# Designs tried in a protein design chat: miniprotein binders against Uncharacterized protein slr1840. Part 15

Target 1, 371 residues: Uncharacterized protein slr1840, of Synechocystis sp. (p73408)
Amino acid sequence: MRQILIAPDSFKGTLSAGEVCQIALDVLAPEFDCVAHPLADGGEGTLEAIANNLDGQWQTVRVQGPLPDQTVDACYLWLPQEETAVIEMARASGLPLVPVGEHNPEIATSYGTGELITHAARRGAKQIQLAIGGSATNDAGLGLLMALGWQFLDSQGQSVGWGGQALGKVAEIIPPVLNAFPQVTVLCDVTNPFYGANGAAQVYAPQKGADPAMVQRLDQGLRHFARVVREFDGFEINFPRAGAAGGMGGGVAWALETKIESGFTAIAKLTQLEQAMAGCDLVITGEGCFDHQSPQGKVVGGVLELAKKINKPAIIVAGQCQLSQTVLPNVLKIFSLVGPDMPLEKALQHPQTALKKRLVQVKQYLIQSQN
Key: E = the ipSAE of ESMFold2; O = the ipSAE of OpenDDE; V2 = 0.75 times the mean of E and O plus 0.25 times the DockQ between their complexes.

## First folded at step 3 (miniprotein)

Design u2b (from t2u2 with E18Q D22L; at its last look DockQ between E and O 0.00; V2 from the best seeds 0.00; counts 0 for: pae E 25.7 > 1.5, pTM E .611 < .8, other shape alone 2.753 > 2.5, placed apart)
Fold by OpenDDE base, look of step 3:
Structure u2b (fold): chain B 371 residues (1-371), chain A 82 residues (1-82)
Amino acid sequence: as target 1 above (371 residues)
Amino acid sequence: DSQKDLQRIALELYKLLQQARLIIERDGNYDQAQLVLDFAESLIDYARRLANLHNDQDLIELVNKLLDYLQRLIEQVREKLN
């Protein structure tokens, strides 16, 4: 065993996936041939993880922010070889862009995300990977679609405007005329329907600044919009994942005939994780907290599933581990940053040192296993 | 010039679809709705012929994609009339 794939997630709040890879390379080389393959789940750090794996060009575009009076400089990643743009909607229409005390999903718009898509299309994108986590919006993607040339009119033939408040006013839909769009893949991990008790408004609008009355209005707006869409072309927008990013999952899937994939799956395909893993003898993966849910989802779970599929052994390096090794037969060993020699507080304060210390132990373990 | 014509045709097709829907929903006049849809289909056929006369292959592909979409929408509305 000589070739190792290092395919971690970020250690949320402490280390990026790229930083984890670099530390692992520094410790494990030259005794082992290591390949860095930083991963993400379509959330925060996705663009950076992809940029570390592929030859990408950062594009900065001034676009509409989440609030009507805001403009933001938003970055997306252009992959010229793949003719692919990777866009995080949070860079244009994200919750962190809204000032404290001004969170309002009735007025927040996804229009700036549509401008990023337009820019990418003009740049020559044949494909767009659209990560939709971290939204400030509950507008079902209306703003995004408006930026792409869709019109949504009220009963008086006037534009419905922006935000979640616009949804209940939609009476007529006018698609863009002779517009070609790149193929869009929406990256999301949520399974929420468009509306109802588990829908976009009821589940996610509160964290975006909605009070109970606003949640009810937003949910009614989503219901109304779903009816109008059904009347328009027969599409049923109330499906699993449609509620992602305040209904953007549903709106984009409907209007752009897109696929919705898990963030990990899309990133793994884009970065050719399976091919990279097939060329290695061992996979090292990790995340900040490895718990009972980790094996079945997100980055670490996805890596382990893939490793199992192609019969590769795996090692987990976690910030904190709550699982016994016995539950994961394809895992050789789990290393926790936190231990008797490294209290949690110290590991959080000095994550690089904590990780390095554990990777030294991983190295020793691997050397011993070869003898 | 051909591109502008195709754009006008596409816009007209969307209007016709909306008109057909309104006739069905508001007036319940299925016969009139059928006439509107028949006209829309004839317009699609014309647009396809016009597109094929164009030298821009990318435009032809785009127009055909749009027309296919519109054709599907027409068929969906017709199904509601049966």
Scores: ipSAE 0.024, ipTM 0.387, lowest interface PAE 5.2, mean pLDDT 88
Fold by ESMFold2, look of step 3:
Structure u2b (fold): chain B 371 residues (1-371), chain A 82 residues (1-82)
Amino acid sequence: as target 1 above (371 residues)
Amino acid sequence: DSQKDLQRIALELYKLLQQARLIIERDGNYDQAQLVLDFAESLIDYARRLANLHNDQDLIELVNKLLDYLQRLIEQVREKLN
């Protein structure tokens, strides 16, 4: 009997990756031996996808929220067997925690994310996978680093405080006496540099609440901070991906000597996707992609590349698929949730039904193929 | 500007609903989940006003249908609170 790996992304706006897997298991069993392997790309849903694949312990910590007077209960995933914590910055310092009218990256702090890292280190974490999507901040990770014991002082010897407004005030950097924190890997697919025309402030601060004048102040602050870091230890903080999450990518890479990796690659490695795929005869992957002109998602692309590398055939199930089988030779067939029998509106309103309908068609296709 | 705000708000609503479901399923903390849902409802009210003023009628209809779906999910979670 054929063994099938079900390795989807979430169908954003409708179904989690775990829900997609469960529906596929329900439809394809008992005729096929299915293994669920829900995935994510380092954005929202990352902890849930990992928790479905590994024996983990959720940790809830009361930490500083993005606004100075705000505390939040933030969760991360502790993986004791892997000695690894998986942290989503957005749960402590994310834009969803801030009311729409109160978005302000000049005051928003990443301090709570640093508190999560500290808690994980005390739990015994040797490694941290830090997903930095969805941030409310443009502070270059200053808040995070202060929670880890770093001091950033102005020309008067006083703390520069929190938020993007603090970056331009930094005159002196005092690292912690002991830097014995876990190895941190930042999960990021944004390529923006720290500052400049394509930098963190110019490209992303507007969606975090910055008007044009604030964008200019934030970019100037990032440039100043980069100069102070260069003077401090020679580190060139303005590199590709450094602008992720309001400069968090650069700040953590500099201060914690970490690397920035693709979210999909890191999650696939942590959950042992290649091993799981090698044990199956075929992979089914998918994504929502209900926009008719969206590029292919990083999860689907990554699963297909791996499947090609280890010679596994693939089937794609997507909301509205514009991929060509000619471009992807290991793809046997593509099934779109939206079609003549399932218009877009109905698929969005009843995504479980739409997915089930297409998975029944996948099942019939697989039975007829036999080889 | 309003189109980008609608897209941002729709994404925020999806994230808030996932967060509320996780808080209930993982922690059983219905009080915290209720706070998240209250915030989501305020965003829905704002998003409906903005969507109805958008100049693309097809987008307005799609966004309103998505918001109606998300509001049904919010009600389903609140029913579990009783």
Scores: ipSAE 0.000, ipTM 0.092, lowest interface PAE 25.7, mean pLDDT 82
ESMFold2 (binder alone), look of step 3: mean pLDDT 78; pTM 0.692

Design u2c (from t2u2 with Q19L D22I; at its last look DockQ between E and O 0.02; V2 from the best seeds 0.00; counts 0 for: pae E 19.8 > 1.5, pTM O .728 < .8, other shape alone 3.205 > 2.5, SAP 70.056 > 70, placed apart)
Fold by OpenDDE base, look of step 3:
Structure u2c (fold): chain B 371 residues (1-371), chain A 82 residues (1-82)
Amino acid sequence: as target 1 above (371 residues)
Amino acid sequence: DSQKDLQRIALELYKLLELARIIIERDGNYDQAQLVLDFAESLIDYARRLANLHNDQDLIELVNKLLDYLQRLIEQVREKLN
């Protein structure tokens, strides 16, 4: 075993996937031939992970922020060879962009994300990968669609305005005159329906600043909008994943005839992970916290599933791991950054040192396994 | 660059909170959810320390307010474990 693929996720706020790869390359070379393949789940670090794997150009656009009176400079990644734009909605309409105390999913708008899509289309995008994690919004993507030329009118023929508050006012839908948009793929890992007990408002609006009364209003708004859409063209918007990003998953899928894929799957395809892995003898993957959910759609789980599919052995390097090795038969060994010699606090303060220490142990393990 | 880093940490904290919620709601694995929340709290503490290393009082105040908000969210999720 001489060729190793390094395919990690980020270590949750401490190390980017690219930094993890670089440390692994520094430790494992020259004894092993290593290929860096940083990954992401469609959340934070997605653009950076793709930029590290593919030739891309950063595009900065001034767009509408999540609040009506807010403008932000948002970046997206342009891939000229693939004619693909990768957009993170969180950079235009994300929760961290809202000042503390001003979180309000009734007011927050996705309009700026629509402006990014428009900019990418004008740049010549044939494909758009739209990551929708980290939203401040519960507007079902109305703001985004308005930026693309959709009109949503109330019973008086006036625009419904922005935010989750607009949903319950929609009486008429007017599609844009030009319907020729790039193909949009929504990157989403959640399976929440559009409305109800497990819907966008009930599950996610509280973390966006909604009180219980606001949650009820937002859910009623989503229900109303779903009815109006059904009356408009017969589409049933209350399907699994439709509730993602405050209903944006459903709204975009309806209006733009998009596919909703897991973030990992889309990134793995775009970066040709399977081909890279097929050329290697071993894969090393990792994340900040490896848990029972990691095998079911996250980066580490996706990598392990792929490795199993093509019969490649795997090593996990995780910040913290509670899983026994018996759960994953294709996993040779799990290395945890946190241990008796490295408390969690120290690992967080010195993540590079902690990772390097474990990678040295990985190197020793691999050398011993070859003998 | 520091502001971007703090925004990234905030995004990761929201993901951890979402993960904890999913673990609770779908899997009923309270022990695992608790571990995720413990990690989130550690990240908050780390972010506070990082903010304090910057000699920008306005930034420190903003970050502390954000982290206080996130801490409250963690507590709300913990209440569901009880």
Scores: ipSAE 0.000, ipTM 0.225, lowest interface PAE 15.5, mean pLDDT 85
Fold by ESMFold2, look of step 3:
Parts: C-alpha cells; structure tokens; sequence
Structure u2c (fold): chain B 371 residues (1-371), chain A 82 residues (1-82)
C-alpha cells in the first residue's frame, strides 16, 4: 500500500544512480512498492541517468576535439519522443580529452560541441539540453558558434581562428544566413560572470592549464569580446553564470538566445520527477559523498525541496558526508553508509553490501513507523 | 561569517537588480533582463533564509525592499513581453 520513490544521485566512484535504485528495489520489496527514478545534476553521468528513465538513442558523431589537430568520436542522447537531444560538452570539448601536458585554453576549441548541436538539429531535435561541465576551453563558445555558421573576423577581415587567443582579435561579427536552430538550454550551476576577478578566466582557466600570464590574456580577451558584442547588438554578456565553461554560458546565451538552468532542474523536468513523486507516499534520495567536508549535493537538495513543496516525507541515504546541520521538516531520517559497523574502506570496497545493509535498516525503520 | 555573507549577498542582489533595470531602461532587451531577474530570484530565496536566521530587523527590512524591487522589475518585463 505504501509507494516509495527512489530518486538518488550516483554514489560517486562506487555505484551509478541506476544501481542504487536497483539495490533499493531488491531490498524494500515486497513490503513496499518502489519506483526507480535515478537522477544527475548535469555533470558526468547525466546522459546515463536520463537513459535509465527515458527511451533514448545514443548517437555517435566524429567531431573536432579540443585541440585543433584532434578528432574524437563523441556521443549524445537523442530522445525522439521528447524531440530533445542531451549533449555533454565534455565528450567533444572536454578537458579529459586533452593529453596531460597539452592543456591550453588559449588553443582549445569548442567547435566539436557545435558539430554535435548541428547533428542533433538535422536529426530533428527541437530542444537541446547542453551540459557544459568539464570543458577544456576558454573561447566563450566561439568554436561552437563557428560550427553553427557564425564568422568572427579581425580588423583585416580574416578569421580570428579558434581558442581563447582569438577573443581579443574579434572586430566584426557576421551571423549565419539561416538561424533555424533548436532551442538550447544550458545546464549550469556555476554563478561566475564572464570576466573579472570572479570570471571564467581567473577562476577556471588555471585548472585548464593556464599560467598567470595566460589567465590575464584570456580575461582581457573576454573583456574585449564583451565590448564587441555590446557594440554589435547591445547585449550585456557579463552577467552571472555567463562565465561557465570558459565563457560558453555567455556566448550561447547571447548568440542563441537561450536559457541557463540548473542541471538538476532541467533533468527533473525532462524526466517528470514531480509527477513521479506526486504518485508516491515517501521519497528516498541519496548520494555517495564520502568526504566529511562536502556540502549537500544538488540532486539531494533538489529532491528534498521538491518533496517539501508537495508535502512528501523523505529519507536520505548517504556515504558519510555532513549533508546538513538543519533537518528539513519533511526529512524523517538520515542513514550513513559509513558508521561503526561499516568503516570507510569496507564501504568503498563493498559498496553494494554497505548500501544493502543501510537499506535493510531503512526498511525496518519504515515498518516500525507504521505502528 | 554568516553576517558578512548576508551583507555580501544583499550587495550582489542589489547589483543584479540594478543591472536588470539598466538593461530594461537603456537597452530595452527584455529577454536579457528576464535572465538576470531569474538569477536574482534564486539568490533572494537564500537571502531570506539568512535574514530570518539572524533575526536582524535591519537585514529583514533590507531583504524585503529587495524583494519589492525585484517584483516591480519582473512586472515591467512581463508587461513588455506581452
């Protein structure tokens, strides 16, 4: 009689969100009817979580990689029933694709991500969910836009080329002749502006391989590009979240007139999380945070806020992190995988066993709460 | 400190609302203004929680004024986009 929604993030490094759901289904049945709803926040694992919830078709496309002399086979998820493509930028333009020692955001290009968008549009996509985490680039989306037909010319009328080095050279912007692109939504939780002390270059370019001198050049390039965009059509590109993925957030918002949404919100909407939750009596959510200093994740937080909104009680199952010092009124209890009977090393070595043990305790708690 | 965090957040909220106002009044770019207002709306929820936690009447009044300002700008954008 009691229907439980199992809506977790992955337990990072140990169990996918789908595996967490399956273990919960196995433990809680037959006493409780469980509905699996694995989630992600727009980062790594997002396509897989969506594929667990919806009938999708993986599309593999040979595209430009982050380095100018590099080609990669990148995949995205096509959802024909939703007329939506879900694209992870990092699969075409991501930092992991760049060999160690070759990280250079002044040359890395987002062109391949634009090629994925073009492919999805030709496939019939009316909407694109673009996850932009893990990029190698600081080109403000110039490469992406060039793949869509935009031209960026220097003062001599020649192409500025690819990479963050190109930003400071832009003197003229020529939009494509035909702008029939799907509606693009950028999945982003980063709040950084386009340039400045908290901007894309100063905050994120160092981890992409930039030394201090390069950071200053990239920031100056972003400032220059922002001025050229303002002169071109009046758009103020230096707004919060515009600095995401080396300025990609600002570039696509400007050129494609798109929205920036949190990854969780977009995924929850696409997978109809609210409808699924409304049909259940209780929500179990969780994450595999094993770091005592990590804040509560976006998936857990988002599930709890939605559960509060529609008056559903919740239980949290987590690795060992300090999820929150304040218990929301609708959170009944928090279960930690790591504890006196399950040390951290054992939980990491045997994650399925650790999760099963805690879910048995959840089951016992729920049975007792019926009295 | 949480007190310094609230003051910082209130300043950022004010800057966002002023940016949206400039975009509306100087540029007439209501789609861009809507993006800025969406960000401000998300941030103000956090500011409200912090103000309540501190039970500081001056901070509560400041957050309420920012909420009123936000609502006025949202209505301006909605009227123009119709």
Amino acid sequence: as target 1 above (371 residues)
Amino acid sequence: DSQKDLQRIALELYKLLELARIIIERDGNYDQAQLVLDFAESLIDYARRLANLHNDQDLIELVNKLLDYLQRLIEQVREKLN
Scores: ipSAE 0.000, ipTM 0.157, lowest interface PAE 19.8, mean pLDDT 84
ESMFold2 (binder alone), look of step 3: mean pLDDT 79; pTM 0.718

## First folded at step 5 (miniprotein)

Design c4 (from c3 with S13A Q60R E63L Y68K M75E; at its last look DockQ between E and O 0.01; V2 from the best seeds 0.00; counts 0 for: pae O 15.4 > 1.5, pTM O .668 < .8, placed apart)
Fold by ESMFold2, look of step 5:
Structure c4 (fold): chain B 371 residues (1-371), chain A 82 residues (1-82)
Amino acid sequence: as target 1 above (371 residues)
Amino acid sequence: DLEEQIRELLRKAEELIKQYKELTEQGRHDEAQIVLFEFELLISELRYLALELGNEEIYRKALELLKKMLEIVKELEKQLSD
């Protein structure tokens, strides 16, 4: 019996990666021995994908929300066997937590994300995987760092406070000295620098509620902070990816000497995707891209690249992406959820039915190829 | 009462130093590392309070405790290597 790895991304807006795996298991078993390996790219569904692959413990912590007067119950995933915590910044400091009329990156703080890290450290975490997508903030991680014991003082020796408005006030940096922090890896796929035309404030602050005048103030605050960091220890904070999450990428990379990795790469390593794929004869991957013009996603691309590397055949099941124009040597066939027998509107209304229909076709294809 | 808060933080800092030493001597290194992390956060709080109050005595005491912990960390690491 052929052993098949089911390693999809979520079908965003319709099905989680775990749901995709379960439908595939239901359709392909018992004729095929299937192994579920749901994936994510550091964004939507990351904690859930990891929890489906590893024996993890959900931790719920009441922390500071993005607004100064706000508390939230935020969760992260504790992986005791790996001595690792996986934290999504957006669950404590994310834009969805802010009421629409109250979006303001000048006051939004990352402090609650720092509180999640301190909770994980108290649980014994040696490593933190920090996904930073979906933030409400433009504070360069100041709030997070303050929760970890960093002090940022103004010219009068007082705390600069929270939010993007604090960045321009920083005159003195007082770091912790005992080096007691767990090792942090930032999960990030965007390449924006810290400040400037393509920087955190100019590209992303409008979506977080900044008008043009506020964007200018935030960008100048980031530039000022970069100068203070350079004067403090010579670190050049304005590098690619540093602008992610309102400057969080740069702030934590500088302060915690962390590395920044793609979300897919980090998740694939943590869940041992290569080992799982090596044990199978074929991989089925997919994504729910229903925008016909979108390129291949990071999960599908990463799975296919790995499958090529270790000489495993692959089947792709996708919404209606232009996957056929990205030919890879080990791709046996591509199945599109949308087609003459499943129009786009129907597929969006009934995504489980659309996926099941295509997986039945995958099953038939595989049975025929055995003969 | 802010003065009582400072006294309790100072007492806790000394207790954490004792806990770190005991745990390390017992070979309980993971627990010792958590204590070290807690100590650092506590010292950071004391330093913030001292700066907010303009109280040089509190600031000096926090630095003394930090130096004491650093010396203990170095001493115990040397003993384990032997």
Scores: ipSAE 0.402, ipTM 0.785, lowest interface PAE 2.7, mean pLDDT 88
Fold by OpenDDE base, look of step 5:
Structure c4 (fold): chain B 371 residues (1-371), chain A 82 residues (1-82)
Amino acid sequence: as target 1 above (371 residues)
Amino acid sequence: DLEEQIRELLRKAEELIKQYKELTEQGRHDEAQIVLFEFELLISELRYLALELGNEEIYRKALELLKKMLEIVKELEKQLSD
């Protein structure tokens, strides 16, 4: 084994996937030839992970923020070779952009995300990867679609305006003529339907600042919008994942005739993970769920499944994994950052040191396995 | 066949849940954690396949299993903190 693919997720809150790769390269070289392949799940750090893997250009655009009176400088990633834009809606329409105390999913708009998409399209994007995590909105992508030229009119023929409050007012839909518009892929791991008990409003609006009464209004708005869409073209917008980002998953899927894919899968395809892995002898993956509560080893799981599929051995380096034994047939060994020699507190305080220490052990293990 | 694969994954998930419970009851927590990790991987795959198939029922079932797994993980965390 000489060539190693380093394909980690971010160690949430401690190390980026790129930082993990760099540390691994520093430790494992020169004894091993390592290829960095930082990954993400379509959440936070996705753009950075892609930018580290591909020759990407950061594009900064001043767009509408989540609040009507707000403008933000939002960045997206342009991949000129792939003619692909990777857009995180959170950069324009995200929850962190809303000042404390002003969270209101009835008012918050996705319009700025639509402006990013428009900018990317004008830039010559053939493909747009749209990550829709971290939204401040429950507008079903209405604002986004309005920025693309969609008109949503009330019973009086006036624009319904912005935000979740607008959904219940929609009486007429006027689509734009989108000639040769980029293919949009929505990246989402949220699985809730558009409306109902498990819908966008009921599940996610509270964390976006909705009180119980607002949640009910928003859900009714989503239901109404779904009906209007069905009447418009027969599309059933109440499907799994449609509730992502306050219904943006459904709204974008409908309006732009797009697919909703897992973030990992899309990123793995975009970054050619399988090809990279095929060229290596071993894959090292890892995640930093120091918080046991994020079962979503989506990246690690995806990497391991791929490794299994193509018959590559794997090593896992986990932030906190009490797994001392190889569980999966293709997993050679699991290393935990936290151990008797590295208490959790110390690992959290010094994640780079903790990772480096563990990677030294990985290196020793690999050297011993070759002898 | 994607549907067959999903069915097999669902079966395997149920088996892993059973194994986890048995191992936990036996105080074999380290081995239980191994099972949990396998379960996480399986659920991730199941979710993906279910979505590709567009089978809402299978998808909901996968989500239910994921919720059960999360509850198990929380329980483990509590035991480790005590």
Scores: ipSAE 0.000, ipTM 0.242, lowest interface PAE 15.4, mean pLDDT 85
ESMFold2 (binder alone), look of step 5: mean pLDDT 79; pTM 0.724

Design c4a (from c4 with F37W; at its last look DockQ between E and O 0.01; V2 from the best seeds 0.00; counts 0 for: pae O 17.7 > 1.5, pTM O .662 < .8, other shape alone 3.035 > 2.5, placed apart)
Fold by ESMFold2, look of step 5:
Structure c4a (fold): chain B 371 residues (1-371), chain A 82 residues (1-82)
Amino acid sequence: as target 1 above (371 residues)
Amino acid sequence: DLEEQIRELLRKAEELIKQYKELTEQGRHDEAQIVLWEFELLISELRYLALELGNEEIYRKALELLKKMLEIVKELEKQLSD
């Protein structure tokens, strides 16, 4: 009797990773012993995937929103047994929180994300997993750091204020009074440097509402801040990944001496994916991927890489799949939700039905493999 | 009433400075660290309120309190290292 690990990403826009797991459990039982291990890559669905794997407590905190006159109720996941908090920056400082027409990275602040970190630290967190995708900000984490006790002063000794506009004003950095803070790991898959042609402002600020003139001002602010940081303690902030989330990657790495790690890697470690997979005979993974031209996502790729490393066979279930089985030697078979019997429109309208239909085919394939 | 909130925070900040000094001098370092952490969070709240109100004097008061605490921390750490 096979023990099967069900380790999918969400099917973006249609089914959560947890829903995919539940459908698979329902279809494959009782013939197969299945274990659900829903995953994410540090973006959409990260807190929910972790909550499905570990006993956690949702914490809702009223914090500063991205706009100066805005407060929001933001939640994070507290994992008391792991002494870890998982925080999604976007829930406090994210672009979706900004009303249409008010997107402005020159004023948006990361202060509320710092308040979530503070709350988690008071609760006893020794580790913080900080997912920084989806931010509204280009402030290099200045707001976050101010919430943690850092001061950034202009040439007149006054606060530089919030937002990307503040970066160019920084003349003096006053670190917080000596304290012990939790180990922060930033979950980041972006490789962009802090500033420059491929930096935070040039690449990401337009999506956050910056016109070309604002992009140039933000990039110059990041360059200035990098110079001030180098003068302060010699840290070279313009490194790969530093540009993530409007320079948050660089600012937090500098100020908190934090680790930057891929989202999938961090989540896989936290949920003990390798141990779960080692205990199984087969892994089923998958993703929505309804776009004909998209490469495999980071969850599917990471699961397949791990499965290959520990010699476990895999089955892929995807919305539309162009993966070659010959490129993936540990993949037994690939099932596509979309096909002649399930047109794209129908699959998008009834994703549960489409997934069930393919999982029945997976079940039949596995039964035939036993006989 | 934001003005009353600010006055309460300023009073609490001064109390935390006193508590930090007393605990550190008594050798109660982990309790002192908790007080220091609370002080830093309170000062962060004061700075936020000052920015929201556009009030430079409140920001100046918060900065003065922070510098006072930093001087106390530095002096007491020097005594411990000696």
Scores: ipSAE 0.000, ipTM 0.301, lowest interface PAE 14.0, mean pLDDT 84
Fold by OpenDDE base, look of step 5:
Structure c4a (fold): chain B 371 residues (1-371), chain A 82 residues (1-82)
Amino acid sequence: as target 1 above (371 residues)
Amino acid sequence: DLEEQIRELLRKAEELIKQYKELTEQGRHDEAQIVLWEFELLISELRYLALELGNEEIYRKALELLKKMLEIVKELEKQLSD
């Protein structure tokens, strides 16, 4: 066993996936030939993980922010070889961009995300990977679609404007003529429908600053919009995952005829994780907290399932681990940063040191396993 | 008592120095490297304690101790590279 794939997620709040890879390379080389393959789930750090794995170019565009009076400098990643843009909507229309106390999903717009898509299309993108986590919006992607040339008109033939408040006013839809538009893939891990008790507004609008009355208005808006879309072209927008990012999953899937994939799956394909793993003898993966939910859809779970599929052994290096090794097939060993020799507080204060210390133990384990 | 905490950190530092020497003498360089990283943790803990004290005299003493520890770490790192 000489070739090792290092395919971690970020250690949330402490280390990026790229930093984890670099530390692993520094510790495990030269005794082991290591390949860095930083991963993400389509959430925070996705662009950085991809940029560390593929030759990418950062594109900075001044776009509309989530609030009507706001402009932001938003970055996306251009992959010239793949003719692919990777866009995080949170960079233009994200919750962190909204000032404290101004969170309002009735007003917040996804328009700036549409401007990023337009810029990427003009740049020559054949494919766009659109991560839609961390949204400030509940506008069903109306703003985004307006930036691409869709018109949504009220009963008086006027534009409905921006934000979740616009949804209930839509009476007419006028699509643009999109010639040779890039294929968009929406990245999300949520399964929420468009509206209802488990829909976008009821589940996520409170976190975006909606009070109970606003949640009801937003849900009614989504219901109305779904009806208008159905009347327009027969499309049923109330499907699983449509509720992602305040209904953007549904709106974009409908308007752009896109696929919705898990963040991990899309990133794994884009970065050719299976091919990289097939070329190695062992995979080392990890995340900040490995628990009973980790095997079911996170980066680590995805890596382990892939490793199992192609019969590769795996090692997990986690910030904290609540699972026994015995439950996980093909896992040789689980290492936790936190342990009797490393209290949680110290590991949080010095994540690099904690990781290095544990990776030395991994190295020792691997050397001993070869003898 | 902050003085007690500082004394405890010094005691731990002495233990780490001993462990480092023993591991190095045994040719256990990978494990010796772990000890150096534990020194980094001690240094950071000492910095934190120095900031919490708000007492200028104690802060100055903590800084002097920190400098001493940093010198030890540098010397240990040099010994590992040789």
Scores: ipSAE 0.000, ipTM 0.181, lowest interface PAE 17.7, mean pLDDT 86
ESMFold2 (binder alone), look of step 5: mean pLDDT 79; pTM 0.731

